# Ledger of designs, part 26: VH-VL binders against q8k2p6

Target 1, 141 residues: q8k2p6
Amino acid sequence: KYTSVCVGREEDIRKSERMTAVVHDREVVIFYHKGEYHAMDIRCYHSGGPLHLGEIEDFNGQSCIVCPWHKYKITLATGEGLYQSINPKDPSAKPKWCSKGVKQRIHTVKVDNGNIYVTLSKEPFKCDSDYYATGEFKVIQ
Short names: E, the ipSAE of ESMFold2; O, the ipSAE of OpenDDE; V2, 0.75 times the mean of E and O plus 0.25 times the DockQ between their complexes.

## First folded at step 12 (VH-VL; framework fv_bebtelovimab)

Design M5 (at its last look DockQ between E and O 0.56; V2 from the best seeds 0.00; counts 0 for: pae O 5.8 > 2)
Fold by ESMFold2, look of step 12:
Structure M5 (fold): chain C 141 residues (1-141), chain A 124 residues (1-124), chain B 109 residues (1-109)
Amino acid sequence: as target 1 above (141 residues)
Amino acid sequence: QITLKESGPTLVKPTQTLTLTCTFSGFSLSTSGVGVGWLRQPPGKALEWLALIYWDNDKRYSPSLKSRLTISKDTSKNQVVLKMTNIDPVDTATYYCAHKTWPGFKITYYFDYWGQGTLVTVSS
Amino acid sequence: QSALTQPASVSGSPGQSITISCTGTSSDVGGYNYVSWYQQHPGKAPKLMIFEVSKRPSGISNRFSGSKSGNTASLTISGLQAEDEADYYCSSYAGSDWVFGGGTKLTVL
């Protein structure tokens, strides 16, 4: 577990309801949504799109950040990729919401005395967003 | 190019209200993330932050001075005004206004462009 | 009111390196990574040289570097030049306030 890093004040993030930060050389975005803070890797797991520029929408009862590039939907709470599946034997049937599992690495946010702290995840599973968290993707290609 | 200029009286008597105007160019206070702050430096002493106003009219004040301070803006005139009530000789200082911004949703806590300052002397 | 402690003056010869210290508390320098350094030549506006402890704004020479350890931040200027002669101020965010140093006069001999 990484050491906790103060990234700013609650009163400031609540103006934009989101902020970007670099925590131990890793670029993250923090969202404030429905009274809760959510931190994740800033680059979308799919192609590295800038999640801080996306819109938050509800899908199947879950709040998601929608990547502005290819409209991939990532749950704020867990980092799961949501998609709609099509029944190949009846394409006219309504698609169903499914999860690809966790694709976007979620980081811990704590608030203490009005300060926002981020602790990077060290969880052992591999997330697809890890690919875009390296130094080679911190500049436009 | 961002510039700021402080204006106001150079001599003030105790108990008066000090009014300082910051006139700026090269940015707009309607731009998201932009703020203008006021600071002062008494002769031979450390700088002291006084107040800050953001583009959305959110106002922040130094906790020790907030009962004496009022900050306001006129976005169309590119001006920010600071009023300090009940002036005392200890308020003698050079007063600065300064710009700040939050580029790309990055929240910052520094002032990147400053005016040259204006000296205000309070008579004893 | 609390202020950050800086030496009143520091000097060095052209080409040398010097370091200016800035000591605060756990409520400012030690508690936040929002330390800045400002340069001010006589009669001129302060200029931001370092922000967020160690970052340089665009156009600032890499001869200027910053760091901190515990409650003490440092500005290091390498390869001293005559133009570096100025007053230098440190600052730190303190949660509901900013705290500043009283300034250090750098003399280039």
Scores: ipSAE 0.556, ipTM 0.822, lowest interface PAE 2.1, mean pLDDT 90
Fold by OpenDDE, look of step 12:
Structure M5 (fold): chain C 141 residues (1-141), chain A 124 residues (1-124), chain B 109 residues (1-109)
Amino acid sequence: as target 1 above (141 residues)
Amino acid sequence: QITLKESGPTLVKPTQTLTLTCTFSGFSLSTSGVGVGWLRQPPGKALEWLALIYWDNDKRYSPSLKSRLTISKDTSKNQVVLKMTNIDPVDTATYYCAHKTWPGFKITYYFDYWGQGTLVTVSS
Amino acid sequence: QSALTQPASVSGSPGQSITISCTGTSSDVGGYNYVSWYQQHPGKAPKLMIFEVSKRPSGISNRFSGSKSGNTASLTISGLQAEDEADYYCSSYAGSDWVFGGGTKLTVL
């Protein structure tokens, strides 16, 4: 379950900038962005939205995938949910970027001999995205 | 709606260069995610992938035949050309061009539309 | 660039279910979920029947199904019909190449 799985060629994902794969019965999305590779559960932790169809944008200096359903922002690197907080006691203050903590499970991507390998996370903590990663849920394209 | 058609010589002599042209309709090689590949099938034998060209002019070749193959495209004419040098009787086969595309962000590794194929016989 | 292994021939009676196996290695069938199956009638071009192990293109009968276990992919044809008589080829991505099986001749008795 935690063995590395080859999901495709590096040259191909660089071209497409993202790809989806099934790794040990778990659907994941792999992003190539700014020269780096990121993998995470394909379904958004919030309501199971298809993250592979989202746009990548920078928020607070962090590249995030934006869920197409509800525009939730998830950091590619850490799987954190980002939001802007306002100070109710100081409405004149600028909104501050905050983290909800790790909400989306991040998986490991490795490149070897031109191939992309994904290893599912072994972290024992529960991520909200785990809820949508189990069962007979398949991404509707 | 998608159609492909192979054209070129049906008889070639050994050591010559084989040039085949694929003319297609129903899609454009200017569309992101689109590719056109060449495959062949010797009489009574299995299929073999030869080459592939993408919309962005990225080219892929069979590792075993790479040194003999050149693939190119003319997007304006909806044509893809395959050249194979130093042709040999062993290269006698039906040659197919085929369509490949990426639906969304999913990388694909199959050909969904094929031409009818053209039989090329290599003989002295 | 070794070919995938298929049985040379399979046969079945109308209405029966048959299965064609395609055995590769961890570098192709076992390494990726990029197995495809093609049907080829005599003198015709190959037709895509299954892709990515188990997905059917639009217009393909649900009698055709695909699966994979380890390094072996399988094509199952249920409710066999006379029109199913053809050669069937499996294919898989193999890192830098496409590999094909030797083909299986399906005879409908």
Scores: ipSAE 0.018, ipTM 0.659, lowest interface PAE 5.8, mean pLDDT 90
ESMFold2 (binder alone), look of step 12: mean pLDDT 90; pTM 0.900

Design M6 (at its last look DockQ between E and O 0.41; V2 from the best seeds 0.00; counts 0 for: pae O 9.7 > 2)
Fold by OpenDDE, look of step 12:
Structure M6 (fold): chain C 141 residues (1-141), chain A 124 residues (1-124), chain B 109 residues (1-109)
Amino acid sequence: as target 1 above (141 residues)
Amino acid sequence: QITLKESGPTLVKPTQTLTLTCTFSGFSLSTSGVGVGWLRQPPGKALEWLALIYWDNDKRYSPSLKSRLTISKDTSKNQVVLKMTNIDPVDTATYYCAHKTFPGFKITYYFDYWGQGTLVTVSS
Amino acid sequence: QSALTQPASVSGSPGQSITISCTGTSSDVGGYNYVSWYQQHPGKAPKLMIFWVSKRPSGISNRFSGSKSGNTASLTISGLQAEDEADYYCSSYAGSDWVFGGGTKLTVL
């Protein structure tokens, strides 16, 4: 369950900048962004939205995938949910970026001999995305 | 609804160039993640992948047939063309074009919609 | 000539469950989780039945299931019906190619 799985060629993901894969019955999305590889559960922790269809944007200096359903922002590197906090009593105050903590499970990506390998996270903590990572997932065509 | 249809000569002489056209509907090759591939199947034999072209004009070929194959697209006409040079009787087969797509991705490694196929016979 | 090995034929009675094996190498079936299965009736185009080892496209009966162990993928058809009689081909990503099995003729007795 935690063995490394080859999911495709490096040359392909560099062109597409993202790919999906099944790793030990778990669907994941892999991003190639700014020269780095990131993997996470494909379903958004919030409501199971398809993260592979989202756009990547920078927030607070961090690259995030934006869920197409509800525009939730998830850091590619750490799986944190980001949001802006505002002061209702001081609307002129500069909004502050905050983290909800790790919400999306991040998996390990390795490149070897032109191939991309993904290893599922063994972190014992429960991520919110775990809720949507099991069961049937209808692939969007 | 996605549909594909192969067209071209059904009889070709050895050493000639085979040109097949795939006309499709229900999708566009301007859409990210979309690809159209060609496969063939000799009578009573197994399937063989030949070539694939993506929305961004990225092209993939069978390693064994790469030197003989050229794939191209006309997005405005919803057509993909395959050319195979120096054909031989061994190239006699039913040729299929097929749809391949996953939004935002090139990598799916399956063909979900197929044309009906066209039988090409190579004979003197 | 086929890169993947399938039994030439399998048979079963209506209502039974049958399994078709597809054996490759660590460079294809065993190396990736990108095995697909196609059903082909005589004179017809192939139809995608399974992709990514075990995923079913929309509209495909849940009687069809896929699995993989090592270098061998398997297609299982439960509750066998007369309409299931066809040729079945496995396919796998192979680094820079799509390889296919030799096909299996399924006969419903």
Scores: ipSAE 0.011, ipTM 0.632, lowest interface PAE 9.7, mean pLDDT 89
Fold by ESMFold2, look of step 12:
Structure M6 (fold): chain C 141 residues (1-141), chain A 124 residues (1-124), chain B 109 residues (1-109)
Amino acid sequence: as target 1 above (141 residues)
Amino acid sequence: QITLKESGPTLVKPTQTLTLTCTFSGFSLSTSGVGVGWLRQPPGKALEWLALIYWDNDKRYSPSLKSRLTISKDTSKNQVVLKMTNIDPVDTATYYCAHKTFPGFKITYYFDYWGQGTLVTVSS
Amino acid sequence: QSALTQPASVSGSPGQSITISCTGTSSDVGGYNYVSWYQQHPGKAPKLMIFWVSKRPSGISNRFSGSKSGNTASLTISGLQAEDEADYYCSSYAGSDWVFGGGTKLTVL
């Protein structure tokens, strides 16, 4: 189990409502949204896009980070990939929201005496975002 | 090109209020994520952080000096002002102002561009 | 919030590598990854050389590198050149405050 790492102060992350950090050589983004902190791998599971530059939007009643590259939608709470199922024979039919399951690794955020701590998660054992958390992709310009 | 310049008195008497002005160019303090800080270095001693003001008027002060410091900005003049009350000979130092930013949501905890500094001597 | 400890001076010959140490505590250098190094030539403003322990700003020579182990950070200058002669200061975030070293004068022989 990974040890927690102090990444900064609450008062600083709340100014931007997000921050990036390196925790045990793993690049993460931390979002502060609707009074809650969410940490995940910084690079999108799909093609490694920079999630810290994306917008947060609600889909199907869930807050998601939207990757700026291909507009993939990742739930803040669980790291699930959301998509719409469209009927190709009736394109006027309303699309249905579906989940690909967990694709983006979520990490634990704790606040203690105004310091923000991140603990890397090992669950699930395999997560698609792990591919972009390797050394070749450690830095986003 | 980011530049900062400190100005104010070079000689002050004990108990007076020291007023220092940082005049800058190459950036705006209305830009999200930008801040200007003040630091000092007494002769022969380490640098010491004093205060910081951000674009949104959030102000931070050194815990040991907070009761004596006031930082403010004048965005239209590209200026940040530091006032330090009840000056004492131990406050003799070179005073610097410096730029700070949050590029790409990275909390930087460093000052990237500094002024040349101004020496303030407190008479006995 | 005590000052970080740096040697008062270091020296080296052109082409050599030198290392400047910066020792703090678990409440600053050891507790955060926000160590910075500044270079200051006489009469000039300090210049940021290294941030986040080991990262270089754009335009800073790759001869400058940083690292840390425990409570001690290090600045290494490889391929020493005459223009490297200056004062060097380290700093670290310390939770709502910053701590600085007293500076190291680098002399190129």
Scores: ipSAE 0.244, ipTM 0.697, lowest interface PAE 4.3, mean pLDDT 88
ESMFold2 (binder alone), look of step 12: mean pLDDT 89; pTM 0.902

## First folded at step 13 (VH-VL; framework fv_bebtelovimab)

Design N1 (at its last look DockQ between E and O 0.56; V2 from the best seeds 0.00; counts 0 for: pae O 3.4 > 2)
Fold by OpenDDE, look of step 13:
Structure N1 (fold): chain C 141 residues (1-141), chain A 124 residues (1-124), chain B 109 residues (1-109)
Amino acid sequence: as target 1 above (141 residues)
Amino acid sequence: QITLKESGPTLVKPTQTLTLTCTFSGFSLSTSGVGVGWLRQPPGKALEWLALIYWDNDKRYSPSLKSRLTISKDTSKNQVVLKMTNIDPVDTATYYCAHKTFPGFKITYYFDYWGQGTLVTVSS
Amino acid sequence: QSALTQPASVSGSPGQSITISCTATSSDVGGYNYVSWYQQHPGKAPKLMIFEVSNRPSGISNRFSGSKSGNTASLTISGLQAEDEADYYCSSYAGSDWVFGGGTKLTVL
């Protein structure tokens, strides 16, 4: 379950900038962004939206995938859910970016000999995305 | 709606350069994610991938045949050309061009539409 | 020494189910989830039957199914019909190459 799996060629993902794969029965999305590779559960932690179809935008200096369903923002690097908050007692204050903590499970990506390898996270903490990572939630072609 | 058709000489002499043209319709090589590849199949033998060209002019070649192959495209004519130098009788095969695409940002490793193929015989 | 190994031939009677295996024999074969299957009738171009292990393109009969276990991918044809008689090729990527199996000749008895 935690062995590294070859999911594609580096030269190809650099063209598409993203790819999907099944790693040990878990669907994941891999992003190539700003020269780095990121992998996470394919289904958004909020309601299972398909993150591979979302757009990547920068929020608070962090690159995030924006879920196409409900526009939830998830950091590519850490899997954190980002949101803006306003202090209701200070109406003159500007909105501040906050983190909900890690909500989306991030997996490890490695490049070796021109191939992309994904290793599923071994982190013991529970992520909200885990709920949608198993069972009936599969990508429909 | 997608169609591809191979054209070129059916008889080539050894040491010559083989030039094949793929003319296609139903898609454009100006479309992001689109690619056109060449494959061949010697009589009674298995398929072999030769080359691939993408919409952005990125080119891929079989490692074993790279030194002999040149692939190019003319987007305005919906054509892809394959050149193979120093042709040999061992290169006798049916040559196919085929369509490839990246649906929904997903990398694919298959050809979904093929031409009918053209038999090229190499003989003195 | 082929990166993908297939049986040379398989046979079955009409109505039966048959399975064609495709085993990765090279350590360079990647694309664990990118195995494709092609059907080829004599004198015809290959036709994509299965992609990414188990997905069927539009218009392909549900009699064709794909699976994978370990280093072996399998194409299963249920309810075998005379028209299924053809050569079948598996395919995947290997490093910077694109590889095909040696092909399997399916005979319908």
Scores: ipSAE 0.056, ipTM 0.716, lowest interface PAE 3.4, mean pLDDT 90
Fold by ESMFold2, look of step 13:
Structure N1 (fold): chain C 141 residues (1-141), chain A 124 residues (1-124), chain B 109 residues (1-109)
Amino acid sequence: as target 1 above (141 residues)
Amino acid sequence: QITLKESGPTLVKPTQTLTLTCTFSGFSLSTSGVGVGWLRQPPGKALEWLALIYWDNDKRYSPSLKSRLTISKDTSKNQVVLKMTNIDPVDTATYYCAHKTFPGFKITYYFDYWGQGTLVTVSS
Amino acid sequence: QSALTQPASVSGSPGQSITISCTATSSDVGGYNYVSWYQQHPGKAPKLMIFEVSNRPSGISNRFSGSKSGNTASLTISGLQAEDEADYYCSSYAGSDWVFGGGTKLTVL
């Protein structure tokens, strides 16, 4: 279901600058970072790691959540997977930041009168994080 | 085992300031996510929330009573104090303190453990 | 006095199931998933029975269940027992305030 769900108050999320919620049976994490709210699937697209336990760091000018399992970097704004590429033919060259494209499904956050609302993305495109959003993985992870 | 106990005067006169103390055990207000709230219940009537203080000294007040309420804590004594100014006979109620937490990153909006309550009667 | 409306009383016989309703007067209160239910015996403190619509704290009998449809939350007590006779309050959180229903007196016949 894609109706907005109130998940809490701004003053409460700002204590830890993140929160978890279940929105229409889908587990999400909401981050508050640099004055902005970002919601995404809670389990990392790579292996289902718990993004709410990761650290937020800037890479290539973009704020990313870093999955605590394998250190995959996911942009807060768009859900893109960032990685560094190295030139195997010139190992002394500086690594370059690249994007794998959108890997983590981003959900809409709206704040109204201090209430935080999340609306799940209904876009029909396949997103790698969807694999870990099923009920089959909610118990194992 | 989490326990809370309210203490303070049982009979007060109008216009006085009511001071209530919540003494608790089985948890600490040093612990992240922990809060202690105050509620009241006039005889035969519904519960009413008054105030809440969190471990990080964040203080929340009922919008309708905010101008009359002050909440504070003494973490080393395991105590929370509520003051209510300009007491009136309508403030006659049983006053409760109650515990809450939000475990991990899950935000909660309920009180899980309550004190036994203390009846405060305001003379007419 | 409340944005949450409960019936003043309900009654049932031992072994029956009863349901207590709690209806929000506004969608802001009714849109929250923070509905809780408290049981209060005469002269005693409230006890949390249900939180977040349908969750039971440890030690609460599975005879107590909660649900929500639209702006109305419901507490259901199955296999009614004499000790269930008490007042029941629903509560919710909205507008930086906890709101409580007026309470329902459950009488076990």
Scores: ipSAE 0.567, ipTM 0.822, lowest interface PAE 1.6, mean pLDDT 89
ESMFold2 (binder alone), look of step 13: mean pLDDT 89; pTM 0.918

Design N2 (at its last look DockQ between E and O 0.33; V2 from the best seeds 0.00; counts 0 for: pae O 4.5 > 2)
Fold by OpenDDE, look of step 13:
Structure N2 (fold): chain C 141 residues (1-141), chain A 124 residues (1-124), chain B 109 residues (1-109)
Amino acid sequence: as target 1 above (141 residues)
Amino acid sequence: QITLKESGPTLVKPTQTLTLTCTFSGFSLSTSGVGVGWLRQPPGKALEWLALIYWDNDKRYSPSLKSRLTISKDTSKNQVVLKMTNIDPVDTATYYCAHKTFPGFKITYYFDYWGQGTLVTVSS
Amino acid sequence: QSALTQPASVSGSPGQSITISCTATSSDVGGYNYVSWYQQHPGKAPKLMIFEVSNRPSGISNRFSGSKSGNTASLTISGLQAEDEADYYCSSYAGSDYVFGGGTKLTVL
């Protein structure tokens, strides 16, 4: 379950900038962005939205995938859910970016001999995205 | 709508260079995400991928045949050319050109439209 | 030795359902979601029937369906008809190569 799996060619993902794969029965999306590779559960932690169809934008200096369903922002690098907070008692205050913590499980991407390999996360903590990564919410292609 | 047609010699002698041309219509190699590949099939055997060229002139080759293959395109003529050097009787096969595209951001590894193929026989 | 293994042949009677398997035999096969199926009649070019495991191109009969389980992809043809008699190839991506199975000859009895 935690062995590395080849999911595609590096040359190809650089062209498309993203790909989807199934790694040990877990559906993941891999992004190529700003010269780096990122992998995460394909289903958004919030409600299972398809993240591979989302747009990537920068928020608070962090590249995020924006879920197409509800516009939830997830950092590519860490899987954190970002949101803006406004102090209701200070109307003049500028909104501040905050993190909900890690909500989306991030997986490891390695490149070897022009091929892309994904290794599923072994982190023991539970991510909200785990709920949609297993069981009834697996995507039937 | 999308059509491809292979052309070239049907008989080649060993050690010569095989040149095949794919002429297509219904799409353009100037369109982002579009690619044209070459595949072959020896008589009674399985399919084998040879090469692929994309709209941006990115070229891919079969690992086993890379040293013998050169793929090129003429976008203005809607043509893709494949050259294979040092041809051998083992290279006798039906050669196909085929269309490939990326839907959106997603990488694909299939060919959705194929030419009718051209049989190339290598014999002394 | 092939990255994708198919049975050499399968057969069925008209109206029946048959399944053709395609098993990845190499760890280098990365195309778990990239399995495609082609139909090829004698003397004809391959025709794309299924892409990415279970997606059917426009114009392809809904009698053709694809699925996967573990490292094995399957093509199912329901309501078998005489015109379904052909060779069927699975395909995917392995290493740096577009790989194909050895093909399966489907005979309609």
Scores: ipSAE 0.022, ipTM 0.684, lowest interface PAE 4.5, mean pLDDT 90
Fold by ESMFold2, look of step 13:
Structure N2 (fold): chain C 141 residues (1-141), chain A 124 residues (1-124), chain B 109 residues (1-109)
Amino acid sequence: as target 1 above (141 residues)
Amino acid sequence: QITLKESGPTLVKPTQTLTLTCTFSGFSLSTSGVGVGWLRQPPGKALEWLALIYWDNDKRYSPSLKSRLTISKDTSKNQVVLKMTNIDPVDTATYYCAHKTFPGFKITYYFDYWGQGTLVTVSS
Amino acid sequence: QSALTQPASVSGSPGQSITISCTATSSDVGGYNYVSWYQQHPGKAPKLMIFEVSNRPSGISNRFSGSKSGNTASLTISGLQAEDEADYYCSSYAGSDYVFGGGTKLTVL
């Protein structure tokens, strides 16, 4: 299940700057952003929202996909959940950016001769997005 | 119900420019994620892809024929036009137009609905 | 050389199952996950029967199924009927091109 899979041509993904694919029965989304490809589980770790329908924005200098359901922010590079914390003991303090750690499983993307290949990540730890991988949570028809 | 229909001349002389029109219904090329392609099939031979135009006016051409082909669309008339220059007897074939989609950002490499085809014969 | 190779013909009797193969002969073919199959009766337009290896479009009989093994895709027709007699083409992509196999003539005996 960890062999590379060709999912399409660069010229095709660049039209929408994103694509969906099924890699070894696992649904993923691939984003093309700032000249780089990023692949991750398609369903948001929080409640399974469809990340391919979200918008990409920068937060704290990091590009994130924003889940369209609850606006959770997931870094494209690492799959970390970002949020801003408010200091309740100092209401005038500026909120600061924090990370929940890695919540969304990131997969490897490689380009070879104009073809895009995805290799699923081996799980060195339990990742929250795994809960929504495959089964009744399928999004791609 | 998606339908496509090819129209154009049935007899063409060598060196002329062939102009084919695909008129379609059941979809619009103003809709994101759709495209119309052209293919041909010489009598008794295999299918060959020629060109493709997407809703956003992105155009793709068969590498072996790209210097002879021009594809365009008229979204208001639900039409796609293919021009092929410097026609030769080897271009005798049935020409088809066909529909394709990019559903949900899925990349596809097939054509789901085809016209009935129009035979173009190039005289000797 | 054709990037997709099919047998020129195959035959079967009514009620039998038959399989048509489609083998990539060049590494230029983008992937077997994008193989599709078309049926073409004489004088008619091609009809999409299978896409992305094994998916059937709406309205296509479940007697038609697709699979792959290594660099060979297969179209299987079970419960063979006289109306299945036609030419069958596999298709995929290579480089910037949509590619088709040479076609297989299915004869129902």
Scores: ipSAE 0.524, ipTM 0.829, lowest interface PAE 2.1, mean pLDDT 89
ESMFold2 (binder alone), look of step 13: mean pLDDT 90; pTM 0.933

